VHH binders against q6mzz7r34to333. Designs and how they scored, part 46

Target 1, 300 residues: q6mzz7r34to333
Amino acid sequence: TFKDETFPAADSSIGQKLLQEKRLSNVIWKRPQDLPGGPPHFILDDISRFDIQQGGAADCWFLAALGSLTQNPQYRQKILMVQSFSHQYAGIFRFRFWQCGQWVEVVIDDRLPVQGDKCLFVRPRHQNQEFWPCLLEKAYAKLLGSYSDLHYGFLEDALVDLTGGVITNIHLHSSPVDLVKAVKTATKAGSLITCATPSGPTDTAQAMENGLVSLHAYTVTGAEQIQYRRGWEEIISLWNPWGWGEAEWRGRWSDGSQEWEETCDPRKSQLHKKREDGEFWMSCQDFQQKFIAMFICSEI
Short names: E, the ipSAE of ESMFold2; O, the ipSAE of OpenDDE; V2, 0.75 times the mean of E and O plus 0.25 times the DockQ between their complexes.

## First folded at step 18 (VHH; framework vhh_h_nbbcii10_fgla)

Design i3 (at its last look DockQ between E and O 0.84; V2 from the best seeds 0.00; counts 0 for: grease 24.3 > 24.2)
Fold by OpenDDE, look of step 18:
Order: sequence, then structure tokens, then C-alpha cells
Structure i3 (fold): chain B 300 residues (1-300), chain A 126 residues (1-126)
Amino acid sequence: as target 1 above (300 residues)
Amino acid sequence: QVQLVESGGGLVQPGGSLRLSCAASGFTSYPFRTYTLGWFRQAPGQGLEAVAAITHYGGRTYYADSVKGRFTISRDNSKNTLYLQMNSLRAEDTAVYYCAAHPGYGTYYPDMYDYWGQGTLVTVSS
């Protein structure tokens, strides 16, 4: 099986900063087939943002972009290509990123850093043994130098690295924007969209009482006008790369909010998904107040 | 309420070096280390351009192509200070240099920055 000597299964690939910060010890590198849970899959059924679960790399900026990428079949195919653990498996995987005006290929082996058979960073969701997110994250870590280099990056860089596109930035507090129109137009064009919450009262990214995480990046997955009472409201859909637990909005139009019960919009069943998967709706008004930045990356 | 004060600008010959500092204060809502910080410059008759940026906690840096390999951005979170080491200065580096702060995740677009200093003039001339 292939071993990548340029990004070895060693502490250097993790990075000293991360090792010290997280006090990581006894890190073992294992291939997916050596992990519990059954036979591994590169992609199971289809690529989905819900396959992504953020780990310890503090790379929400990248994962948010990745979440958005999953909605673009052209880009996701270009990045991930067709690969498998079954056919002609050699423990080698290839990914593409946009760098310096061209697509570059990054080759990795499939050894992943783990503790107690648990991936340190991005991990398969619900033990589904789907590893494309883990391997892609590793490839990006290699591109940047180490897993430590995934910490606290620029939202723009992730978007461009995945598409080679052009960024449109929106400061949500200073620029009046028709969000529904902007998001729908961007989505229709196959653009990637991410956004970020501002800093919070704490010096770390923490879940707030309203369910949002401070100093954190999200994926914008859609926007709609929805009937509510005798009028219309504008709502926006976001996805948290955490992808688990109580990491969703708890205000108006949240999964358990009264608004969904009260609305007579015929699209209710289609739009309203009551799942703990990191995706949620909120009003555009609340979005503009609680978030600070939105980035749209469009194809050139 | 955040205040940024640049210093270190001046006249320097081509090939020379300068170190700019940006002293930050007034962080009543959010800690300094949670801010993305950037250096921007405006040359005479030209628009504002990003020179360098550094994300919160100093995670990653950005450099304009024109300054890569010559300039280094850094921050000291214990001193609430941002730095720009400028080496191998060129005439085209002549500009007013501004320090800016963004209370959020990393960005290097100037219109995303909420707080700005008054600027410090850097003149590179023989």
C-alpha cells in the first residue's frame, strides 16, 4: 500500500502548534479499513454536506466552503474525482485544488490520525464509514503544510481553493442587500456561499444561547420567501459544519419554532426539516443581525 | 470604540527597511486576539489595496503578490499590537499605510473591516 513520504504519518504532519495546543499524545495513524465500523467507503450513495462533521482542526472556514461545494456537481466532481476503497485499492487518494491560477493535484495516503480509533479531525458521521471528507481535509492539510495550518483561515481562501472563482463579499451590517435574491441567483449559478458570525463575549468559538456559534463559519444553503400569517417573510437556510447536537438556531423559523406550525405555505413540508444535522432556517432579519459577513464565490 | 494607532512610517531609500506598528485599544466587547487584522495602503492617485492580513489568534496570513517575500505581518496579542516588517522597499511601496480590524473570521477585503487607524506615511525615495 502507498505511503506518502511528503506528508508522513508523523507529528510533523499534524504540526507542533496543534499538538501543544490540544495536548495531543499517543496519536496513531490508521487506514480506514483498520478502523472499527465495517468496510470503508469513499463515497456512499452520494456526496452530501451532511457527510461532514468537524473535528479538532478548527477549520470551519474550510468545511463551510466544502459544505457549499457539495451543492455543485461540477466542482465536487473535479475535486473528488472517482475513487474507491474496493477497486484497485492501493491506499492512495487524489484531490484537486486551485492554486496560483491553476488546478493542482494533491496525492495522499489514507492513513488518518486517531486516538482510540477515533479520528482527531473530520470524522465519518454516525459511523457510516464514509471517508471522503476526512481524506479531503487531509489533502488540504497537506496542501497548506499540516493540520495545524488549517486553524483559523480566511473564508475567501477556502472558496477560491475549491473553485478558482471570484469572490463577492458582503458586510451584512453596512450593506443593504436583498438576501433572497442574492442567494437564489448565486445558487442558480452554481456559486458557493459561506458566512460568518462575529466575535463573541468569549475568546473562543462557543455555542450561544440562541444556538449559534460565535466566531464561526457557516454554509448558506438557500433562501426563500415564505407565507406567514397574512404576509410574507424572508428566510435563509444555513448549515453548521459541526453537523451535530445543539448547534442550530433556536429563534424564529428554527426547526422547533412556532412559525413553521403557523405557516400555511404549501412548501412547508419541503422546506421544514426537523433534524439535528446542523442545518436550520432563520429570518433574513435575524441573519443580518447575528452574522457579520457573507461571501459568494462565482465561476469566472 | 476600538482605536488603532499606526507608527513607524517615514522616509527611506530604496532597498531599505521599515517596521510599522499598530497599537490597538478599546476592546470592551471582544478580545483583541479574536480580531482579524490587516494592513492596507493607498498610494497617491490610487485606490485602497490590501497589503497583508492575519487572522484571529494569528492562524494564517495573507500577502498581496506585490509584497510577498518582502513584507511580514505579525501580531502580539499580549500587547494588543500589529506589526508589518517591510524589507527591500521599492518606490512603488510609497503610500499611506493603514491598520484595520475586523471582529470576525478571517478576511482580507478592506470593506469588511470595521475599525481603521489614521494611517502612517511611508515614502520610498532616493
Scores: ipSAE 0.898, ipTM 0.945, lowest interface PAE 0.5, mean pLDDT 95
Fold by ESMFold2, look of step 18:
Structure i3 (fold): chain B 300 residues (1-300), chain A 126 residues (1-126)
Amino acid sequence: as target 1 above (300 residues)
Amino acid sequence: QVQLVESGGGLVQPGGSLRLSCAASGFTSYPFRTYTLGWFRQAPGQGLEAVAAITHYGGRTYYADSVKGRFTISRDNSKNTLYLQMNSLRAEDTAVYYCAAHPGYGTYYPDMYDYWGQGTLVTVSS
C-alpha cells in the first residue's frame, strides 16, 4: 500500500499549533479498512452535504463551500474523480484543486489521524463506511501544509480553490440586496453560496442560545418567498457543516416553529423537513440581522 | 469608538525596508483578538488593493501576489497591534497604506471591513 512521504502519517502533518492548543494526545494514523464499521466506501450513496460532519479542525469556511459544491455534478467529477477502496486499490487517492490559474492534482495516502478508533477531523458517515469527505479534507490539509493550516481560513480561498470562480461579496449590514432574487439567480447558475456569522466573545466558534454559531460559516441552500398570514415572507435556508445532532436555529421558520404550522403555501411539504441534520430555514430579515457576510462564487 | 492608527510610513529608497504599525483601541462589542485584520493600499489614481490580511486566529495569512515573499503581516493581541514588515521595496509599492478590521471570519475583500485607519504614506523613490 502507498505511503506518502511528502505528507506523512506524523505530527508534522497535523501541525504543532493544533496539537498543542487542543491538547491532542494519542493520535495515531489508520487506513479506513482498519477502523470499525465494516468495509469502507469512497462514495456510498450519491454525494450530498449531509455526508459531511466537521471535526477537530475549525474549517467550516472550507466545509461550507464544499456543502454548496455537492449539488453540482460537474465539480463532483472534477474534484473527486472516480475512485474506490476496491478497484485497483493501493491506498492512494487523488483530488483536484484550483491553484494559480490551473487545476492541480493533490495525491494522498488514506491514512487518517484517529484517536481511539475515532476520526479526529471530519468524521465519516454511515458508521465509518463513507470516506470521501475525510480524504478530501486531508488532501486540502496537504495543499495548505497541515491540518493546523485548515484552522480558521479565508472564506474566499475555499470558494476559489474548489471552482476557479469569481467572488461576489455582500456585507449584509451595509449593502441593500434582494436576497431571494440573488440566491435564486446564483443557484440557477450553479454558483456556490456561503455566509458567515460575526465575531463572538472568544476567538473560537461557539453555539449561541438562538441556535446559531458565532464566528462560523454556513452554506446557503435556498431562498423563497412564502405565503404567511395572508401575506408574504422571504425565507432563506442554510446548512451548518457541524452536521447532525448539533445546534440549529430556534427562531422564526425554524424546524417545528409555529410559522410552518400556520403557512398555507402549497410548497410547504417540499420546503420543510423536520430533521436535525444541520439544515434549517430562517426569515431573510433575521438572516440579515444575525449574519455579516455572504459570498457568491460564480463560474467564469 | 473603534480607532485604528497607522504609523511607520515615510520615504525609502528602492530595496529598502519599512515596518508599519497599527494601534487599535475602543473595542467594546467584540474583543480585538476576534477580528480579522488587513493592510490595504491606494496608489495615486488607483482603487484600494488588498495587500495582506491575517485571521483572528492568527495562523492564516493572505498576501497579494505583488508582495509575496517581501511583506510579512503579523499581529500582537496582547498589545492590540497589527504590523506590516515591508522588505525589498519597489517604486510600485508607493501608496497610502491603511489598516482595517472586520468583525468576523477571515476575508480580504475591502468592502467587508468596517473600521479603517487614516492611512500612512509610503514613498519608494530616489
Scores: ipSAE 0.703, ipTM 0.870, lowest interface PAE 1.2, mean pLDDT 88
ESMFold2 (binder alone), look of step 18: mean pLDDT 84; pTM 0.864

Design i4 (at its last read DockQ between E and O 0.88; V2 from the best seeds 0.86)
Fold by OpenDDE, last read:
Structure i4 (fold): chain B 300 residues (1-300), chain A 126 residues (1-126)
Amino acid sequence: as target 1 above (300 residues)
Amino acid sequence: QVQLVESGGGLVQPGGSLRLSCAASGFTSYPFRTYTLGWFRQAPGQGLEAVAAITHQGGRTYYADSVKGRFTISRDNSKNTLYLQMNSLRAEDTAVYYCAAHPGYGTYYPDMYDYWGQGTLVTVSS
């Protein structure tokens, strides 16, 4: 099986800073097939943002972009290509990123750093054993230099690295924006959309009482005008790369909110997906207040 | 209430070096280390451009193509200070340099920055 000597299964690939911060010692690297949970899959059925679960790397900026990427078949194919753990498996995986005006190929082996039986960074969902997010993260780490280099990046860089597109940046506190229109237009065009919460009272990102995470990046997955009482409200759908329910919005239009019970909108059943998967709705008003930045990356 | 004060600008010959500092204060809501910081410059008759940026906690850095390999951005969170080491200065580097802060995740787009210093003039001339 293939071993990548340029990004070895060693501490250097993780980075000293991250090793120290996480107090990691004697990190073990394992291939997906050597991990518990059954046979591994690169992609099972289709890729989904819900396949992504952020791990020990503070790379929400990248994972949010990745979450958005899953909604664009053209970019998905460009980056992930067709790969498998079964057909012609050699422990080698290839990914593409946009760098300096061209697509570059990044080749990795499928050895992943683990502690015990758990991946240190992006983790596959236990139910699926789908590893495309883990491997893609590793490839991006390699591109940047190490897993440590994934920490605290620029939202626009991730978007461009995945698309080669053009960024439209929006400061949510500076100017009024028709969010529904912007998001719908972008989505229709196949653009990637990410956003970020402002800084918080603590030095690190933390979950707030309202369910949002401070100093954190999210994927914008959609926006709609919805009937509510005798009028209309504008709502926006976001996805947290953490990928679980405890990290979802708890205010108006959240999964368990009264607004969904009260609305008579015929699209209720379609829009209201009460799942613990990191995706949630919130009002555009709350979004503009609780988030600070939104980035749209459009194809050239 | 965040205030940024630049220093270190001046006249320098081509090929010379300068180190700019930005002293930051007034972080009553969010800690300094949670801000993305950037250096921006405006040359005479030109628009504001990003020179370099550094994400919160000093995670990653951004450099404009024109300054890559010559400039280095860094931050000292213990001192609430941002730095820009400028080496191999060129005439085209002549500009007013501004320190700026963004209270959120990493970005280097100037219109995303909420707090700005008054700027310090850097003149590169023989």
Scores: ipSAE 0.942, ipTM 0.972, lowest interface PAE 0.4, mean pLDDT 95
Fold by ESMFold2, look of step 19:
Structure i4 (fold): chain B 300 residues (1-300), chain A 126 residues (1-126)
Amino acid sequence: as target 1 above (300 residues)
Amino acid sequence: QVQLVESGGGLVQPGGSLRLSCAASGFTSYPFRTYTLGWFRQAPGQGLEAVAAITHQGGRTYYADSVKGRFTISRDNSKNTLYLQMNSLRAEDTAVYYCAAHPGYGTYYPDMYDYWGQGTLVTVSS
């Protein structure tokens, strides 16, 4: 099986920042077939943002962009290609990223950094042995230099590195924006949409009382006008790359809120899927107050 | 309210060096160490250009192509200070340089920056 000498299964590939912050020493690297849970899969079912669970690197800026991208078959095939742990498997995986005006291929071996039997960074959801998110994160770490180089990056870079597109940046506190129109037109055009919360009390992402995470990036997954009482409200849906079982918004239009109980909109059951999967709705007013930035990345 | 004050500008010959400093104060909403910081410049007759940016923890930096390899951005969170080391200066680097801060995740587009200094003039001329 292949061993990558340019991004080895060693501390240098993790980088000093994360080794020191996590107090790690002698990190073990394993291939997916050597982890418990049965035969590994590259893609188990079709890909979705719900296959992604952020781990020990603070790379929500990348994972939020990836969450938006999972719905676009052209970018999926461009980046992930057709690969498996069975057909002609040799421990080699390949991915493409946009760099300096062109798509470049990044090759990795499939040795992943683990602590015991648990992936140290992105990990399979509920031990389902689906590894495309872990391997893609490793490829991006190799592209940037190490896993430490994923730790708090620039929001624009992930969007461009995944698409080669052009960014529209929106300061949510100073720009007049029709959010429903902007999100719907961008979604129809196949654009990626991410957003970010402002700083918090510390320099690390931190769950807050309202269920949002400070200094954190989210995927924008939709926006709608919804009938409520004798009028209409505008709502926006977001996905937290922390993934399943993590904090979600607790205010208006959150899962199980009074607003969902009271709406008579016929699309209620399609819009409100009460799951702890990191996706939630909030009012556009709350979104504009609680978030500071939104980015739309469109194809040229 | 956040205040940013640039210093270190002046007249320098081509090939010379300058070090800009940005003293930051008034961080009542969020600590300085949680802000993304950047240097921007405006030459006569031109729009505002991003020169360099640095994430809140300093782990990643951005540089415009025109300054890569010549300019170095850094920050000292214990002193609430941002720096720009400018080496191998050229006439085209002549501009007013602005320090700016964004209270959030890393970005290097000027429209995203909330707080701006008054600027310091750098003139590169024989």
Scores: ipSAE 0.792, ipTM 0.906, lowest interface PAE 0.9, mean pLDDT 89
ESMFold2, look of step 18: ipSAE 0.751; ipTM 0.890
ESMFold2 (binder alone), look of step 18: mean pLDDT 84; pTM 0.862
OpenDDE, look of step 18: ipSAE 0.925; ipTM 0.961
ESMFold2 (binder alone), look of step 19: mean pLDDT 84; pTM 0.859
OpenDDE, look of step 19: ipSAE 0.924; ipTM 0.961
ESMFold2, fold request of step 20: ipSAE 0.767, 0.778, 0.789; ipTM 0.899, 0.903, 0.905
ESMFold2 (binder alone), fold request of step 20: mean pLDDT 83, 84, 83; pTM 0.854, 0.863, 0.855
OpenDDE, fold request of step 20: ipSAE 0.940, 0.939, 0.939; ipTM 0.970, 0.970, 0.969
ESMFold2, last read: ipSAE 0.772, 0.773, 0.708; ipTM 0.901, 0.900, 0.879
ESMFold2 (binder alone), last read: mean pLDDT 83, 84, 83; pTM 0.856, 0.861, 0.856
OpenDDE, last read: ipSAE 0.939, 0.939; ipTM 0.969, 0.970

Design i5 (at its last look DockQ between E and O 0.94; V2 from the best seeds 0.84)
Fold by ESMFold2, look of step 18:
Structure i5 (fold): chain B 300 residues (1-300), chain A 126 residues (1-126)
Amino acid sequence: as target 1 above (300 residues)
Amino acid sequence: QVQLVESGGGLVQPGGSLRLSCAASGFTSYPFRTYTMGWFRQAPGQGLEAVASITHSGGRTYYADSVKGRFTISRDNSKNTLYLQMNSLRAEDTAVYYCAAHPGYGTYYPDMYDYWGQGTLVTVSS
């Protein structure tokens, strides 16, 4: 099977920053077929953002953009192509990224860095059965130089690298914006939308009492006006690339909040899908207060 | 109150080098090492231009095409200081250079930056 000599299964591909900061020792590299969990798949079911769970690379800026991308078939096909662990499998996978005005193909082998049977970086869904997010992250690490080069990047770079599109940037504390209109218009156009929280008490992303993560990027997944008591309220949905089993927003319109119990909006069951999957709603007012930046990346 | 103070500007010949510093203080809410930092410039009669930015950890940098390969941004989080090493200077680099801070995740567009220094003048001429 293929062994990539230009991005080898070695510490150089991880990079010293992550090896030292995470105190990584006993790192080995395994192909998905050598992990417990059954036969591997590139894509097991259809693609969704819920296939993604951030690992140790601190690359939420990239994964948030990827979360938005999962809803755009043309970019998914451009980047992910048609690949599998069965048809003509040789341990080689290909991805495309936009670089310097053109699409560039990045080729990797499918050896992933692990400790024991656990992937160090993006975690495969279905107990080591679905691997497209892990392999795409490795390809982006190769493009940038190492997994350490994914550590806290620029939000604009991921959006452009995945689409070749044009960025509209919004400072949420100083720019007037009709959030519901902006998000609905952008999603109908197939644009990618990400946002970020401001600085926190440490230089690493950290869950706060309100359930948001400081110094962190999220996917914006929707916005709506919703009936509430004697009026209407504007809400926005976000996805945390930390994924399943992690902290979520605890304020107004959060999962399990009083607002969801009290609303009589007929779309309640469509909007409020109570899962611990990193996706949640919050009021647009809270969003504008708690987040500092939003980015919209539009096609070409 | 966050305060940014640039220094190191002055007159330099074309082809020369100059090193700008930005001393940061007043980070009472969250420490300097959690902020994204950038250098911006404005020539007389021109709009504001992004020059270089650096993530809070220093792990990634951004450079405008006009300065790539000639300028190097760096930071020392233990000294709360941002630097810009400018080599192979050209007349077109003449501008007031501003240090700026964004309290959050990496971005390099000037509209995202909340705190600005007073600027330091760099003049490249013979």
Scores: ipSAE 0.698, ipTM 0.871, lowest interface PAE 1.4, mean pLDDT 88
Fold by OpenDDE, look of step 18:
Structure i5 (fold): chain B 300 residues (1-300), chain A 126 residues (1-126)
Amino acid sequence: as target 1 above (300 residues)
Amino acid sequence: QVQLVESGGGLVQPGGSLRLSCAASGFTSYPFRTYTMGWFRQAPGQGLEAVASITHSGGRTYYADSVKGRFTISRDNSKNTLYLQMNSLRAEDTAVYYCAAHPGYGTYYPDMYDYWGQGTLVTVSS
């Protein structure tokens, strides 16, 4: 099986900064076949943002962009290509990123750093054994130099690295924007959309009482005008790369909010999903107040 | 209420070096270490352009293509200070350099920065 000498299964690939900050010890590198849970899959039942579960790299900027990428068949095919753990498997995987005005190929082996048979960073969802997110993250780490280099980046970089597109930045506190229109237009055009929360009391992403995370990046997955009582309200859908329900919005239009019970909108059943998967709705008003930035990356 | 004060600008010959500093204060809500920081510049008759930015933790940096390999942005969160080491200066580097702060997750677009210093003039001339 293939071994990548340029990104070896060693501490150097993780980076000293991350090793020290997280006090990582006894790190072992294993191929997916050697991990418990059954046979591994590169992609199982198509690609989905819900396949992503952020680990210890603090790379939400990248994962948010990746979450958005999953909604664009052209880009995700360009980046992921067709690969498998079964057909002509050699422990080698290839990915593409946009760098310096061109697509570059990044080749990796499928050894992943683990502790106690659990991936240190992006990990397959529970009982999933789908590894495209883990391997893609590793490839991006290699591109940047190490897993440590994934730690708290710039939102723009991930979007451009995945698309080669053009960024439209929106300061949510200073620019009046028709969010529903902007998001719908962008989505229709196949653009990637991410957003970010403002600073918090700590220099790390921290879960707040309202369910949001400070200093954190999210994916914008949609926006709608919805009937509410005798009027209309604008709502926006976001996805947290953490990927679980404990980090979802808890205010108006959240999964368990009374707004969903009160609305008579015929689309209620298709819009309202009570899942603990990191995706949630909130009012555009609350979004503009609780978030600080939104980025739309469009194809040139 | 955040205040940014630049220093270190001046006249320098081509090929010379300067080190700019930005002293930050007035962090009543969130500490300096939670802000993305950046250097921007405006040359005479030109628009504002990004020079370099650094994430709140200092883990990642952005550089304009025109300054890559010559300029280095850094920060000392214990001193609430941002730095820009400028080496191999060129005439086209002549500009007013501004320190700016973004109270949120990492970005290097100037429109995203809420707090700005008064600027410090850097003149590169023989």
Scores: ipSAE 0.906, ipTM 0.949, lowest interface PAE 0.5, mean pLDDT 95
ESMFold2 (binder alone), look of step 18: mean pLDDT 83; pTM 0.847

Design i6 (at its last look DockQ between E and O 0.94; V2 from the best seeds 0.85)
Fold by OpenDDE, look of step 18:
Structure i6 (fold): chain B 300 residues (1-300), chain A 126 residues (1-126)
Amino acid sequence: as target 1 above (300 residues)
Amino acid sequence: QVQLVESGGGLVQPGGSLRLSCAASGFTSFPFRTYTLGWFRQAPGQGLEAVAAITHSGGRTYYADSVKGRFTISRDNSKNTLYLQMNSLRAEDTAVYYCAAHPGYGTYYPDMYDYWGQGTLVTVSS
């Protein structure tokens, strides 16, 4: 099986900063086949943002972009290509990123850093054994230098690294924007959309009482005008790369909010998904208040 | 209420070095260590451009292609100070340099920065 000596299964690939910060000890590197849970899959059924669960790399900027990427078949195919753990498996995986005006290939082995048989960073969803997110994250870590280099990056870098596209940045507090129109237009064009919360009381991402996380990046997955009472309201859908229910919005139009019970919109059943998967709706008004930045990355 | 004050600008010959500092104060809502910081510059007749940026944790930096390998951005969160070490200065580096702060997750787009200093003039000339 292939071993990548340029990004070895060693502390140097993790980075001293992260090792010290997280006080990581007893880190071992294992291939997916050696992890519990059954046979591994690169992609199971189809690629989905819900395959992503953020781990300890604090790389929400990248994962949010990746979450958005999953909605674009052209880009995700370009980056992930066709690979598997079964057909001609050699413990080698290849990914592409946009760098310096061209697509570059990054080759990795499939050894992942684990502690107690759990991945330290992006991890497969429970009982999923789908590893494309873990391996892609590793490839990106290699590209940047180490897993430590994934910590708290720039939102636009991830978007460009995954697409080679052009960024449209929106300051949500200073620029009136028709969010529904902007998001729908961008989505239709196959653009990637991410957003970010403002600073908080701490220099790390912190969950707030309202369910949002400070200093954190999200994926914008859609926007709609929805019937509410005798009028219309604009709502926006976001996905948290944490990928679990405790990290979802708790205000208006949240999964358990009264608004969904009150609306007579015929699309209610389609739009309202009560899942603990990190995805949620909120009003565009609340979005503009609680978030600070939105980035749209479009193809050149 | 956040205040940014640049210093260290001046006249320097080509090939010379300067170190800019930005002293920040007035953080009543969120602490300095939660802000993304950046250096921007505006040359005569030119638009505002990003020179360098650094995430709140200092873990990642951005540099314009024109300054890569010559400039180094750094921050000291204990002193609420941002720095820009400029080496191998060129005539085209002549500009007013601004320190700016973004109260949120990492970005280096100038339109995203809410707080700006008054600027410090850097002139590179023989």
Scores: ipSAE 0.928, ipTM 0.963, lowest interface PAE 0.5, mean pLDDT 95
Fold by ESMFold2, look of step 18:
Structure i6 (fold): chain B 300 residues (1-300), chain A 126 residues (1-126)
Amino acid sequence: as target 1 above (300 residues)
Amino acid sequence: QVQLVESGGGLVQPGGSLRLSCAASGFTSFPFRTYTLGWFRQAPGQGLEAVAAITHSGGRTYYADSVKGRFTISRDNSKNTLYLQMNSLRAEDTAVYYCAAHPGYGTYYPDMYDYWGQGTLVTVSS
């Protein structure tokens, strides 16, 4: 099976910053076939943002863009291609990223850094069976130099590297924006949409009492006007790339909030899913107050 | 309340070097080490241009294509200071240079920056 000499299964591919900050030693690299669980798949069922669970690198800037991209099938084949652990498998995977005005191919072997039987970075979903997010993260780490080079990046870069598109940036505190119109228009056009929270009291992303994470990027997954009491309210849905079982917004329109019980909007069942999958709704007013930036990346 | 003060501008011959500094103070909401920082410039008769930016952790940097390989951005969180080392200066680098800060995750678009210095003039002329 293939062994990548240019991005080896070694500490140099992880990088010193993460090795030191996470106190990592004796990191083992394993192919998916050597991890416990059933037979590995590149894609199981279909791609979804819910296949992604952020690991030890603070790369939400990349994973939020990727979460948005999973809703747009035109980029699936471009970036992920058609690959598997069965047909013509040789331990080699390839991905494409937009670099300097062109799509460039990044080739990796499928050895992933682990501790015990757990992936150190993005973890596979479906009980160690679905690996496209882990392998794509490794490919991006190779493109940038190491997994340490994923640690806190620029929000714009991931959007462009995945699409070759054009960024519209919105400072949520400095100018009014019609969020529902902007999000619906961008979604219909197949654009990627991400957003970010401002700084917190420390230089590390951390969950706050209200359930949001400071210094963190989210995917914007939808926006609606919803019937509420004697009028309408604007709400926006977000996805946290930390993934399943992680902190979610606890305020108005959050999972389990009274707003969902009180609304008589006929779309209630379509909009509200009570899952701990990292996705939640919040009012657009709360969004503009709690977030600082939104980015829309549109195909040219 | 955040205040940014640039220094180190001046007149330099083409091919020369200059180091800009930005002293930051007045951090009451969030500490300096949580801010994304950037250098922006405005040449005579031109709009504002992003020159370089650095993430709060210092792990990633952005450079405009026009300055890549010639300019280096860095930060010293212990001194609340941002730097721009400018080498191989050219006439087109003549501009007022601004230090700026964004209280959040990394971005290099000037519209995202909340706090700005007053600017320091760099003139590249023989």
Scores: ipSAE 0.761, ipTM 0.894, lowest interface PAE 1.0, mean pLDDT 89
ESMFold2 (binder alone), look of step 18: mean pLDDT 83; pTM 0.854
ESMFold2, look of step 19: ipSAE 0.713; ipTM 0.875
ESMFold2 (binder alone), look of step 19: mean pLDDT 83; pTM 0.852
OpenDDE, look of step 19: ipSAE 0.926; ipTM 0.961

